# Ledger of designs, part 8: VH-VL binders against Protein-tyrosine-phosphatase MKP1 (MKP1)

Target 1, 143 residues: Protein-tyrosine-phosphatase MKP1 (MKP1), of Arabidopsis thaliana (Mouse-ear cress) (q9c5s1r149to291)
Amino acid sequence: ECSKVADHIYVGGDAVAKDKSILKNNGITHILNCVGFICPEYFKSDFCYRSLWLQDSPSEDITSILYDVFDYFEDVREQSGRIFVHCCQGVSRSTSLVIAYLMWREGQSFDDAFQYVKSARGIADPNMGFACQLLQCQKRVHA

## First folded at step 19 (VH-VL; from x2 with heavy chain N104H)

Design y1
Fold by ESMFold2, look of step 20:
Structure y1 (fold): chain C 143 residues (1-143), chain A 121 residues (1-121), chain B 107 residues (1-107)
Amino acid sequence: as target 1 above (143 residues)
Amino acid sequence: EVQLVESGGGLVQPGRSLRLSCTASGFTFSGSWMDWVRQAPGKGLEWVAEIRNKKEYYYTYYAESVKGRFTISRDDSKSIVYLQMNSLRTEDTALYYCARLFYHEWYMDVWGKGTTVTVSS
Amino acid sequence: DIQMTQSPSSVSASVGDRVTITCRASQSVSSYLNWYQQKPGKAPKLLIYYASNLQSGVPSRFSGSGSGTDFTLTISSLQPEDFASYFCQQGYSTPLTFGGGTKVEME
């Protein structure tokens, strides 16, 4: 339910986001809430939060925020923190951001990053618009 | 030599105000979370307030016993944390420590010597 | 709020003795449990963080163990400088809370 994708990156849905014991037991320090209009920051005083307001729609533009998200993931990594990235179900929005990060940081193609995330979280399934956006911009996100 | 030095304590009547200061040196103050913890005479420790760094939007949090009366703030350019204490009560009488919080495991690894606040008629 | 209960409240001991102090949380705090030493007239000093990690510069005679609700601090061979009060503190949930303390006194 709380899927570890990298040493500093965990992914899940709202059910995990609401559960302080799961978050604390996994050593989570930071939470990236992809669905700020839907989910509140449940434990604001106990974690470091950032909220985004993404719809799970093929027309939602994620490319404009990618480098801000990468900077946040890197800040967490440099501090030896652990970030929990979530949307409602942990399927499309949160996994798309993590896929993009792996493309940027590891130099992976979209396909390789997607398979890597899917091996850690089998329900990972970016919507077609997110997938197309990441395919089209993969040269820009290769660091 | 990491150091925190509190000042501004004193004797005050109930209902009055007092401002504490905590000057930091020997570490990157602007990246740190800072807390106030108090210890009544002969008693244990009580967490009072916390202010986060700029990356965390300088968010502040308070113990219920002081919420609405105390305000924590910071000046990163001077490396100072403040505690504005309004509407003081006799039960606020304590030695007030400034501490640096490490948020991964939520421990305080640097403490000042404290400054004494006495609230009495 | 999470209540932290320490026992014993006081221990009389001699140099060389093994001293064990316990701390119990009113609910699980996972491993978010820290230990501090406070000598008379001094500020607290961090000893152990995250249940069992020794802070830099703290002698290896200090050790911590436990998880969930029950934790212990052990001093394997008490030294003259170890006569002090010891406090546990949970870091699981705000507000941060401390145990009532254990005073380790010379016999």
Scores: ipSAE 0.684, ipTM 0.886, lowest interface PAE 1.7, mean pLDDT 92

## First folded at step 23 (VH-VL)

Design c3 (from y1 with heavy chain Y61W E64D)
Fold by ESMFold2 at other seeds, look of step 23:
Structure c3 (fold): chain C 143 residues (1-143), chain A 121 residues (1-121), chain B 107 residues (1-107)
Amino acid sequence: as target 1 above (143 residues)
Amino acid sequence: EVQLVESGGGLVQPGRSLRLSCTASGFTFSGSWMDWVRQAPGKGLEWVAEIRNKKEYYYTWYADSVKGRFTISRDDSKSIVYLQMNSLRTEDTALYYCARLFYHEWYMDVWGKGTTVTVSS
Amino acid sequence: DIQMTQSPSSVSASVGDRVTITCRASQSVSSYLNWYQQKPGKAPKLLIYYASNLQSGVPSRFSGSGSGTDFTLTISSLQPEDFASYFCQQGYSTPLTFGGGTKVEME
């Protein structure tokens, strides 16, 4: 399922990532592939792709890439684009990055941003390591 | 005033090469995606090639009819896009347009007047 | 590749006439269908993008409709400056492809 979380941000899994019809029908212009080890850039000539290589592991460090991801989300917003952020199932990796962005952009706590994302995508469930990292850095993330 | 001006067309024998240039003015060239489209005499429009901007790593794409023979490139400091055409064939004879592509809906909102390429023995 | 079929190939019409041009895609292109006008000796000019959005500066007598495979360009009341060729183009999938064109001619 392709879940709209913000005006410019959509979240989902590999099933949506490989379905051009769903992507085009939602006006997607950019794709952030969190799982470059597993999922290819399915329609490289038809969208703007960026790939990350994140494991769904509590030991995976997402903090080091957050500001690069935020800059990318802001670039897409400023161009009036729509970004589809995905991992395999759209549960942990992709939702964690979107939660972090909402914390940064809107000054929300981790819990408030998580509930906001979960209301748009009920299966959102960051792993414990990602959740801990976002809680630890929420002071640094707030603008 | 937003303008695209093509140059470099001419009469050339099959197997030879030509380089087309397209000079842009009146807009932020470095942020734009640029395409070449051709129109053979008495025929419709055919998309030829595209080059993306720096944020998109200057990725290039080609129609199958020209892949391996044509190369699109750009010089952002001069606001110029190029089409290097090698191993020209008679079926490459056309009016070649330079166009600015808007990638949200994939339309071309600015076109040049074109430059004519004639490939004849 | 997605093939675009336009009809009719030409139309003879008078000022004030309603003109309708159709474009059919070989597979669904969603709403990624754009329309261009080309006058003799001139470059193409964008009229309509994303099936139905009128480009800035284009007169409101032009309208587009359709989704999926079947699209229509309508000129509600033809003006002298509207005698030209019209092309559709799909933006759903690379390579971008164009219809064969429709010439709108006076009498």
Scores: ipSAE 0.709, ipTM 0.890, lowest interface PAE 1.5, mean pLDDT 92
Fold by ESMFold2, fold request of step 25:
Structure c3 (fold): chain C 143 residues (1-143), chain A 121 residues (1-121), chain B 107 residues (1-107)
Amino acid sequence: as target 1 above (143 residues)
Amino acid sequence: EVQLVESGGGLVQPGRSLRLSCTASGFTFSGSWMDWVRQAPGKGLEWVAEIRNKKEYYYTWYADSVKGRFTISRDDSKSIVYLQMNSLRTEDTALYYCARLFYHEWYMDVWGKGTTVTVSS
Amino acid sequence: DIQMTQSPSSVSASVGDRVTITCRASQSVSSYLNWYQQKPGKAPKLLIYYASNLQSGVPSRFSGSGSGTDFTLTISSLQPEDFASYFCQQGYSTPLTFGGGTKVEME
């Protein structure tokens, strides 16, 4: 399942990440691989890749990378591209980054952004550490 | 005016080397992906090589027919893309175009007029 | 590698005729199919990208259609400047590949 969350943002897991036809049929130009130690860049010659090395752990610090991720999402949007953001299952790591982006770009609370992402992708479920981090930085990431 | 101008073609013997240059003007060269495409006399078009921009780490890709023999490179400060052609073979004889690639739909919207490479004994 | 097959290889036509050129891919390329015009002694010129989008400055008598494996370029009313060769190119997978071309010539 390749879940469309915004005009330029799609979310999924490894099963979609390794299926070129799904990616191309959705007009994907960029791939953000949240799990670079686990998943390879399957189609490096056919897409623009960027990899992160996030663990799905409450102790993993995602706030330190958020503005770099936001800049990348904005670069893709400004180029009229479409970015596919994935981890293994498309549940915690990838959805947490997209939730954070909506909080920053749209000025949404964590709860509103999370419900928006969950309505587009029902299995979205950031781990407790990621949720806590996003709640704590809610005032800081508002644009 | 958006323009690409190739140079460096000529007549060479098999096994020799040649370096092609493509000078760009009228657009933001450093943000563009650049490709080489060749056309043998009386034949169709063959994609040869590609170099991405700095945001894409200057990654390069090659057709199997030239891999290991040709090297694409670029100098963003001079707005030039190069094709170093080593161990040339008669089947490399062609008109060589440089082109600007747009990577969303993978089309080439700007082409040079080409430079001729003839490989014969 | 994705093989692109064009037909016909050549077309004899008169000014005012409707001309259709077809391009078939060896596997689905979605809508990643582009069309180029090449006049004698000149570089290729982009006409249509992403199956059906007309490039800026290209006359509206040119149109493209299709998706998947079968694509068509149509010239609704041939003009004297349209006598040229036409090439399709898939943008779905590297290596990028071109059709063998279709020469449109005066009857």
Scores: ipSAE 0.700, ipTM 0.891, lowest interface PAE 1.6, mean pLDDT 92
Fold by ESMFold2, fold request of step 25:
Structure c3 (fold): chain C 143 residues (1-143), chain A 121 residues (1-121), chain B 107 residues (1-107)
Amino acid sequence: as target 1 above (143 residues)
Amino acid sequence: EVQLVESGGGLVQPGRSLRLSCTASGFTFSGSWMDWVRQAPGKGLEWVAEIRNKKEYYYTWYADSVKGRFTISRDDSKSIVYLQMNSLRTEDTALYYCARLFYHEWYMDVWGKGTTVTVSS
Amino acid sequence: DIQMTQSPSSVSASVGDRVTITCRASQSVSSYLNWYQQKPGKAPKLLIYYASNLQSGVPSRFSGSGSGTDFTLTISSLQPEDFASYFCQQGYSTPLTFGGGTKVEME
């Protein structure tokens, strides 16, 4: 259930987030918790945490935080770290952020980035609001 | 040359306080995590405290044996780590090392020569 | 807390000998085990990190192996500068903990 999407990016749900053995065995150094109101930072002394407070709702605006998330992913990549990005089920919120990152970093369309993430994690399914937001901002996210 | 130099050790009575300093040079101190480790005479090594960098909000962690009595802090502008040791006990007698921690594999790759703290009546 | 047990406590050896030191954790630490050398009156020096990786500047006669709970440090051909104490340390869980040490001394 811990899905490797890129050399430095892993995606999953709360079940993986609360299993230190899985996290350590995958060499995770950083954890991005997309659901800070719902999931605690389970192993704060053993990993580098950053929390976001996203709802899985079509009305949630994720575009306002994207460049902060991209900076964080790039910082982890430059440090040769591995980041685990999670929400509750690892379906919508966490995968939407990773899709956006691939669009920005690799110049991929939303469709190409989504299929790439889905090939690594078959249950990836951004809600329709997140999908619409990423399609609308596609021109601005590209390098 | 990458270097850590501890100071501030000495002989004190139980219940008193001391402040240790560790001056870093030869590396980007502000990006590093820093730990204190102690070694009682003729004994092994005991991890004491850790302070993370600014990106990690300067979070601090302590061994149970020193929680509530010791405080680790840092001054990035001076490249110094401190260990404030209050309510000292004879069991705190040790050589205190400052070390740089690498958080991917959680090892200490740079150590100072240590500063001696002796707590006796 | 994770307890680390080293064996043996001391070894008498000669230059050229093969020396093996073991370290056992009270629970799995994955590969988060590091080895240090400490000469008398000196600070510890990192030798091996993450079970088997040599630190920069450490001679290839040093090697580490193991995962989970059982780990080994090996010196393939002991040199005069290798007479020292050796400590393992787990990096899996805070608080970080060290083994009791192994003193390697000249016969």
Scores: ipSAE 0.715, ipTM 0.890, lowest interface PAE 1.4, mean pLDDT 92
Fold by ESMFold2, look of step 23:
Structure c3 (fold): chain C 143 residues (1-143), chain A 121 residues (1-121), chain B 107 residues (1-107)
Amino acid sequence: as target 1 above (143 residues)
Amino acid sequence: EVQLVESGGGLVQPGRSLRLSCTASGFTFSGSWMDWVRQAPGKGLEWVAEIRNKKEYYYTWYADSVKGRFTISRDDSKSIVYLQMNSLRTEDTALYYCARLFYHEWYMDVWGKGTTVTVSS
Amino acid sequence: DIQMTQSPSSVSASVGDRVTITCRASQSVSSYLNWYQQKPGKAPKLLIYYASNLQSGVPSRFSGSGSGTDFTLTISSLQPEDFASYFCQQGYSTPLTFGGGTKVEME
């Protein structure tokens, strides 16, 4: 399933990442692959790719990469592009990054951003470590 | 005025090399993706090669017909894109255009006038 | 690779005629289909992108339609400056490919 969360942000899992027709039909221009160890850049000549190497583990540190991710999301938005953010299932890693972005961009609390993403993608469920990390840095990411 | 001007075409023997240049003006060259497209006499258009911008790591892509023989490159400080053509064959004879590619819908909105390459013994 | 087939290869027409050119892809290209005009001795000029969007500065007598595999370019009332060759191009998958062209000639 390819879930639209914002005008420029779409979220999903590997099944969508492998499907060029779904990506093209949604006007995707950029792909953020959260699981570079697992999934290759399936259509590198047809999209703009960035890869991250995140585990879906409570001990995985996502805070160190957040501002690089925010810069990339903003770069795509400023170019009027559409970014597809994916992990394996589109549940924890990809949704956590989008939640963090909404916290930063829109000034939302973790709870509000999470509910917003969950309303667009019902299976969104950051692992407890990611949720704790986003709550911890909530004060700092608000601008 | 947005402009692309190709140069470096000519008559060469099979097996030899040529280097084409395309000079850009009137737009932000460093942010653009650039393509080469060729048109053989009396034939249609054939996409040849593409080079992306710096944000896309200057990635390059080639048509199978030229892969391994042609190399696309760019110099953002001079606003020039190049096509190095090695091991030329008679089927490479064509008018070579450079074009600016818009990657959202993958169309070419700016074209040069082209430079002619003739490969003949 | 995606093959693009244009029909007809040529059209003889008079000023004022409605001209329709078709383009068929060997597999779905969604709406990633662009149309170009090329006059003799000149570079191609973009007319329509993403199946139906008219490029800035292109007269409204040009229109495009279709999605998937079947696309049309229509000139509602042919003008003297419209005698040219027309090419479709798919932007769905690399390598980018062009149709064989349609030459629109004066009858």
Scores: ipSAE 0.718, ipTM 0.897, lowest interface PAE 1.5, mean pLDDT 93
Fold by ESMFold2 at other seeds, fold request of step 25:
Structure c3 (fold): chain C 143 residues (1-143), chain A 121 residues (1-121), chain B 107 residues (1-107)
Amino acid sequence: as target 1 above (143 residues)
Amino acid sequence: EVQLVESGGGLVQPGRSLRLSCTASGFTFSGSWMDWVRQAPGKGLEWVAEIRNKKEYYYTWYADSVKGRFTISRDDSKSIVYLQMNSLRTEDTALYYCARLFYHEWYMDVWGKGTTVTVSS
Amino acid sequence: DIQMTQSPSSVSASVGDRVTITCRASQSVSSYLNWYQQKPGKAPKLLIYYASNLQSGVPSRFSGSGSGTDFTLTISSLQPEDFASYFCQQGYSTPLTFGGGTKVEME
């Protein structure tokens, strides 16, 4: 399922990432592939791609890449584009990055940003490590 | 004033090469995607090639009919897009347009006047 | 590759007539369908993008409709400057492809 979280941000899993019709029907222009070792860039000629190489593991450090991801989301917004952020299931990795962005952009607490994303995508469920990392960096991303 | 001006067309024998140029003005060329489209005499339009901007790594794409023979390239400092056409065939005879591509809806909103390529023996 | 079929290939019409041109895609292109006008000796000019959006500077007598596989360009009241060829183009999938064109000529 392709979940709209913000005017320029959509979230989903590999099933949507493989489906050009769903991507095009939602006006997607950019794709952030969180799982570059697992999923290829399925439609490289039809979209703008960026890849990350994240594992869905509590030990995976997402904090170090957050501001690069925020800059990319802002670049897409400034171009009036729509970015589809995906991992395998659209549950943990992709939703964690979007939660972090909302914390940074909107000044929301982790809990408020998480509930906001969950209201748009009911299966959103960052792993324990990602949740802890986002809670710990709450002061940093509220700048 | 937004403009695209093609040059480099001419009459050549099959198997020879030509390089087309398209000079852009009046817009931020380095941020734009650029396409070549051709039109054989009395015929419809055929998309030929596309080159993306630097942010998109200058990726290039080609129609199957020209793949391996044509190369699209660009020089952002001069605001020029090129089409190197090797191993020309009689079926490559056409008026060649360059166009600015808008990638959200994939339309061409600015076209040049074209440059004619005639391939005959 | 997505084939685009235009009909009719030509139409004879008079000033003031309502002209309708159709375009069919070999598979769904959603709303990624654009229309161009081309006068003899000139480059194509964008008229309609994304099925129904009128390009800036294009007269309101031009309109587009449709989605999926079937699309229509309508000229509500033909003017002397509208005698030209018209092409559809899908933007859904690379390679971009054009219809064969429809020539609108004076009856």
Scores: ipSAE 0.722, ipTM 0.893, lowest interface PAE 1.4, mean pLDDT 92

Design c3 (from y1 with heavy chain Y61W E64D)
Fold by ESMFold2 at other seeds, fold request of step 25:
Structure c3 (fold): chain C 143 residues (1-143), chain A 121 residues (1-121), chain B 107 residues (1-107)
Amino acid sequence: as target 1 above (143 residues)
Amino acid sequence: EVQLVESGGGLVQPGRSLRLSCTASGFTFSGSWMDWVRQAPGKGLEWVAEIRNKKEYYYTWYADSVKGRFTISRDDSKSIVYLQMNSLRTEDTALYYCARLFYHEWYMDVWGKGTTVTVSS
Amino acid sequence: DIQMTQSPSSVSASVGDRVTITCRASQSVSSYLNWYQQKPGKAPKLLIYYASNLQSGVPSRFSGSGSGTDFTLTISSLQPEDFASYFCQQGYSTPLTFGGGTKVEME
């Protein structure tokens, strides 16, 4: 399913990423593909794509890319676009990036941002490593 | 005043090449996506090519009828879009428009007057 | 590719008439349907975008409706400056494609 988390942010898995009608019906303009080696850019001529290569592993470091992701989300928001952020299942990798963004943009704690995302997408469940990384980065992303 | 001005059209023989230019003014050209659309005499409109901005890596897309023969490019420092047309055919005869594309709803809100390309033996 | 079929190909009308032009897509284009006006010897001018939104500076006598495959452009009370050709264009999928046009001419 394609979950609306914010006015400009939607989250889902590969099933939505490969369904142009769902993407277009939700007014998606940009796609952030967190799993570039696993999922191709299905409709490159019809959307603006960015790809990352994240594993769903507690040892995967997401903090090194966060400000690049925040800049991209802000570019989309400033252009009044809608970004679809996805991984394979739309559970851990994509939701972790969106949680981090809400912490940075809205000044929310990890717990508040996570609950907000989970209320919009009930299966949201960052792996333990991502959750720990975001908790450790609270001061950095709030600064 | 927002304006697009095409140039470089003319009469050419089949198999030859032409380069069209489109000069933009009155808006932030470097942030815009730009398209070429053609209109054969007495016919409707046919989308030809598109080039995205720098944030989109200057990606290009082409209609199947011109793919491999036409190349769209841009020079942001000069605010110019180009269409290099190689291996021209008689069916490429048309008035060629340059247009600014808005990529959210995929509409063209600014058009030039066009430049005529005639391909004839 | 998405084919756009436009009807009628021409309309004879008088000032003050209500004019309706239809556009059908070969598959759903959601609301990604735009309308242009083209006067003889001129470039197309955007009238309606995203099925029903009026472009800035376009008179309110123009309206667009529809979604999916069937779309309508309506001119509620035709004015002398409205005699022109009208084209629909889908923005759902590349390649972008246009309808064949409808010429609105004086009776």
Scores: ipSAE 0.727, ipTM 0.896, lowest interface PAE 1.4, mean pLDDT 92
Fold by ESMFold2, look of step 24:
Structure c3 (fold): chain C 143 residues (1-143), chain A 121 residues (1-121), chain B 107 residues (1-107)
Amino acid sequence: as target 1 above (143 residues)
Amino acid sequence: EVQLVESGGGLVQPGRSLRLSCTASGFTFSGSWMDWVRQAPGKGLEWVAEIRNKKEYYYTWYADSVKGRFTISRDDSKSIVYLQMNSLRTEDTALYYCARLFYHEWYMDVWGKGTTVTVSS
Amino acid sequence: DIQMTQSPSSVSASVGDRVTITCRASQSVSSYLNWYQQKPGKAPKLLIYYASNLQSGVPSRFSGSGSGTDFTLTISSLQPEDFASYFCQQGYSTPLTFGGGTKVEME
């Protein structure tokens, strides 16, 4: 259940995050753990980890960290790596970051980026606050 | 042109310390992960230690046989990786190689010629 | 720790022979299996990485195959410079571990 969204970006939940064989079979080199207060870095010696501390709440501000996340995704791409981005179920937090990246990297609208991610991972469903934040920031991200 | 050159090996008594150095040239050392691998006389290869680059916070890992006694470190300005070996035992007698690790597939594509460590009374 | 078992421990062969060396992991390592050549008094040299990819500068007579637990290194037509020891190494899980080696000797 590891969803490939781009050549270097994979998305999923905790079930995949704690299954080394799925991660290794997909050639994962880097892991972005969106829920560091809930999930540990399960295989710290075998992958490159970054952890974030995001709540799945409409009041959680994700826009303040977006450019740091974009830099990390680009760094992985430039190294020809593969990053697995996860939260608990791979529905809201992880998919929201990937949607934002596609908006920035590809110049896509929120709606186009969301549809692209949803076509790769059908359960993708950013919470209302994340969706509103990404809609509002698409003007800034495209410039 | 890509090279790794180890130094600092020698004959020491059990319980003593040695520091090995590995000087890198011909590649961007600061972006590389570096490993030590040893080979006892007439034996196979044993992974010893690894140090990651700055982006990975210089994280280090060790084989259980050396954990707590050996310390890997690096100086990116000099392009040198070190292995500090404390409380040496006769079982540590080996040829010690420095290697560059490629972390995507976890292979070692560049090896030094090795430096010999002999631990005996 | 993942144990790597190589067989045979040695093989006697002549120039022109096909030589096959096997490596078995105690648990699946996916395709994270690398092969090295080591000549007496020399450092190991990478031959094959990720089960089947030939390292730059390695002759095409070398090939690797397998996934999971069982892997094979093949030398299709042995050359005089191929008399050496060969080691497999898993890259799936730390600690990285090596097979015991296979010495390819002149018959």
Scores: ipSAE 0.719, ipTM 0.896, lowest interface PAE 1.5, mean pLDDT 92
Fold by ESMFold2 at other seeds, look of step 24:
Structure c3 (fold): chain C 143 residues (1-143), chain A 121 residues (1-121), chain B 107 residues (1-107)
Amino acid sequence: as target 1 above (143 residues)
Amino acid sequence: EVQLVESGGGLVQPGRSLRLSCTASGFTFSGSWMDWVRQAPGKGLEWVAEIRNKKEYYYTWYADSVKGRFTISRDDSKSIVYLQMNSLRTEDTALYYCARLFYHEWYMDVWGKGTTVTVSS
Amino acid sequence: DIQMTQSPSSVSASVGDRVTITCRASQSVSSYLNWYQQKPGKAPKLLIYYASNLQSGVPSRFSGSGSGTDFTLTISSLQPEDFASYFCQQGYSTPLTFGGGTKVEME
């Protein structure tokens, strides 16, 4: 359930986040924990952690943090690291951030980025609010 | 020329303090993680402490044998790593190495020549 | 803590010999196993990282293999400058731990 989406980006849920052997076997160096109030930083001395506090709710605003997340993904890429991005199930919150990154980095539409992520992780399914927010970002790119 | 140079070792009585310094040159010190490793006379290597870079909030970790007594710190403007050693014990007698750690595979690719600490009555 | 058991403690060998050193971890360390050489009066020097990767500037006669718990350092044809002590070190889990060392000495 540890899904490789890009050379430096892996996605999954809490089950992978708490399994050090899976993380180490995939060469993970950095962990982005989307659910900091729910999941702890399980192996703080062995990885580089960043935590976010996102609810899986249509009313949760993800657009305000996107450029900070993109900068972090690029920083990991520049260091030749590998980042594991997770929420509880690896379905909505973590995949939404990765979809947004592909939209920004590759200039993809929401639909193209979503299909790309879904081909790597079949359970990827942003909630309606996250999808709407990312679609609105796409429209701004075309303006 | 990548180089680490330790200093501050010496002979001290049990219960006293020493501060070790490690001066770095030839690489971007501020982006590096830095470790202390010690080697008791005729014995193997023991990891002692680690300090991460600024991006990692200068987090520190310690071996259980020194936790609460030793403090690792750094001054990025001077390219120096410190090891403050309090409440020294005879068992702390060793050659102390400063090393640069590469955190992807957790190896030490640059070592200093070490500074000797002797704790004896 | 992960204990590293290194064998043999010493090897008596001649120039040209094939030398094999073994390192065993008390639990799996995946491929996070590094090898160092230490000559008398000198600091350790990195030889092999991540089980099998040769560090820049290290002669190709050195090689590493293994994964999980069992690892091997091999010197294919011993040279006069290779008489030294060798240490393995796991990088899987903090605290980082080292093997007890293997002294390779002239017969």
Scores: ipSAE 0.714, ipTM 0.895, lowest interface PAE 1.5, mean pLDDT 92

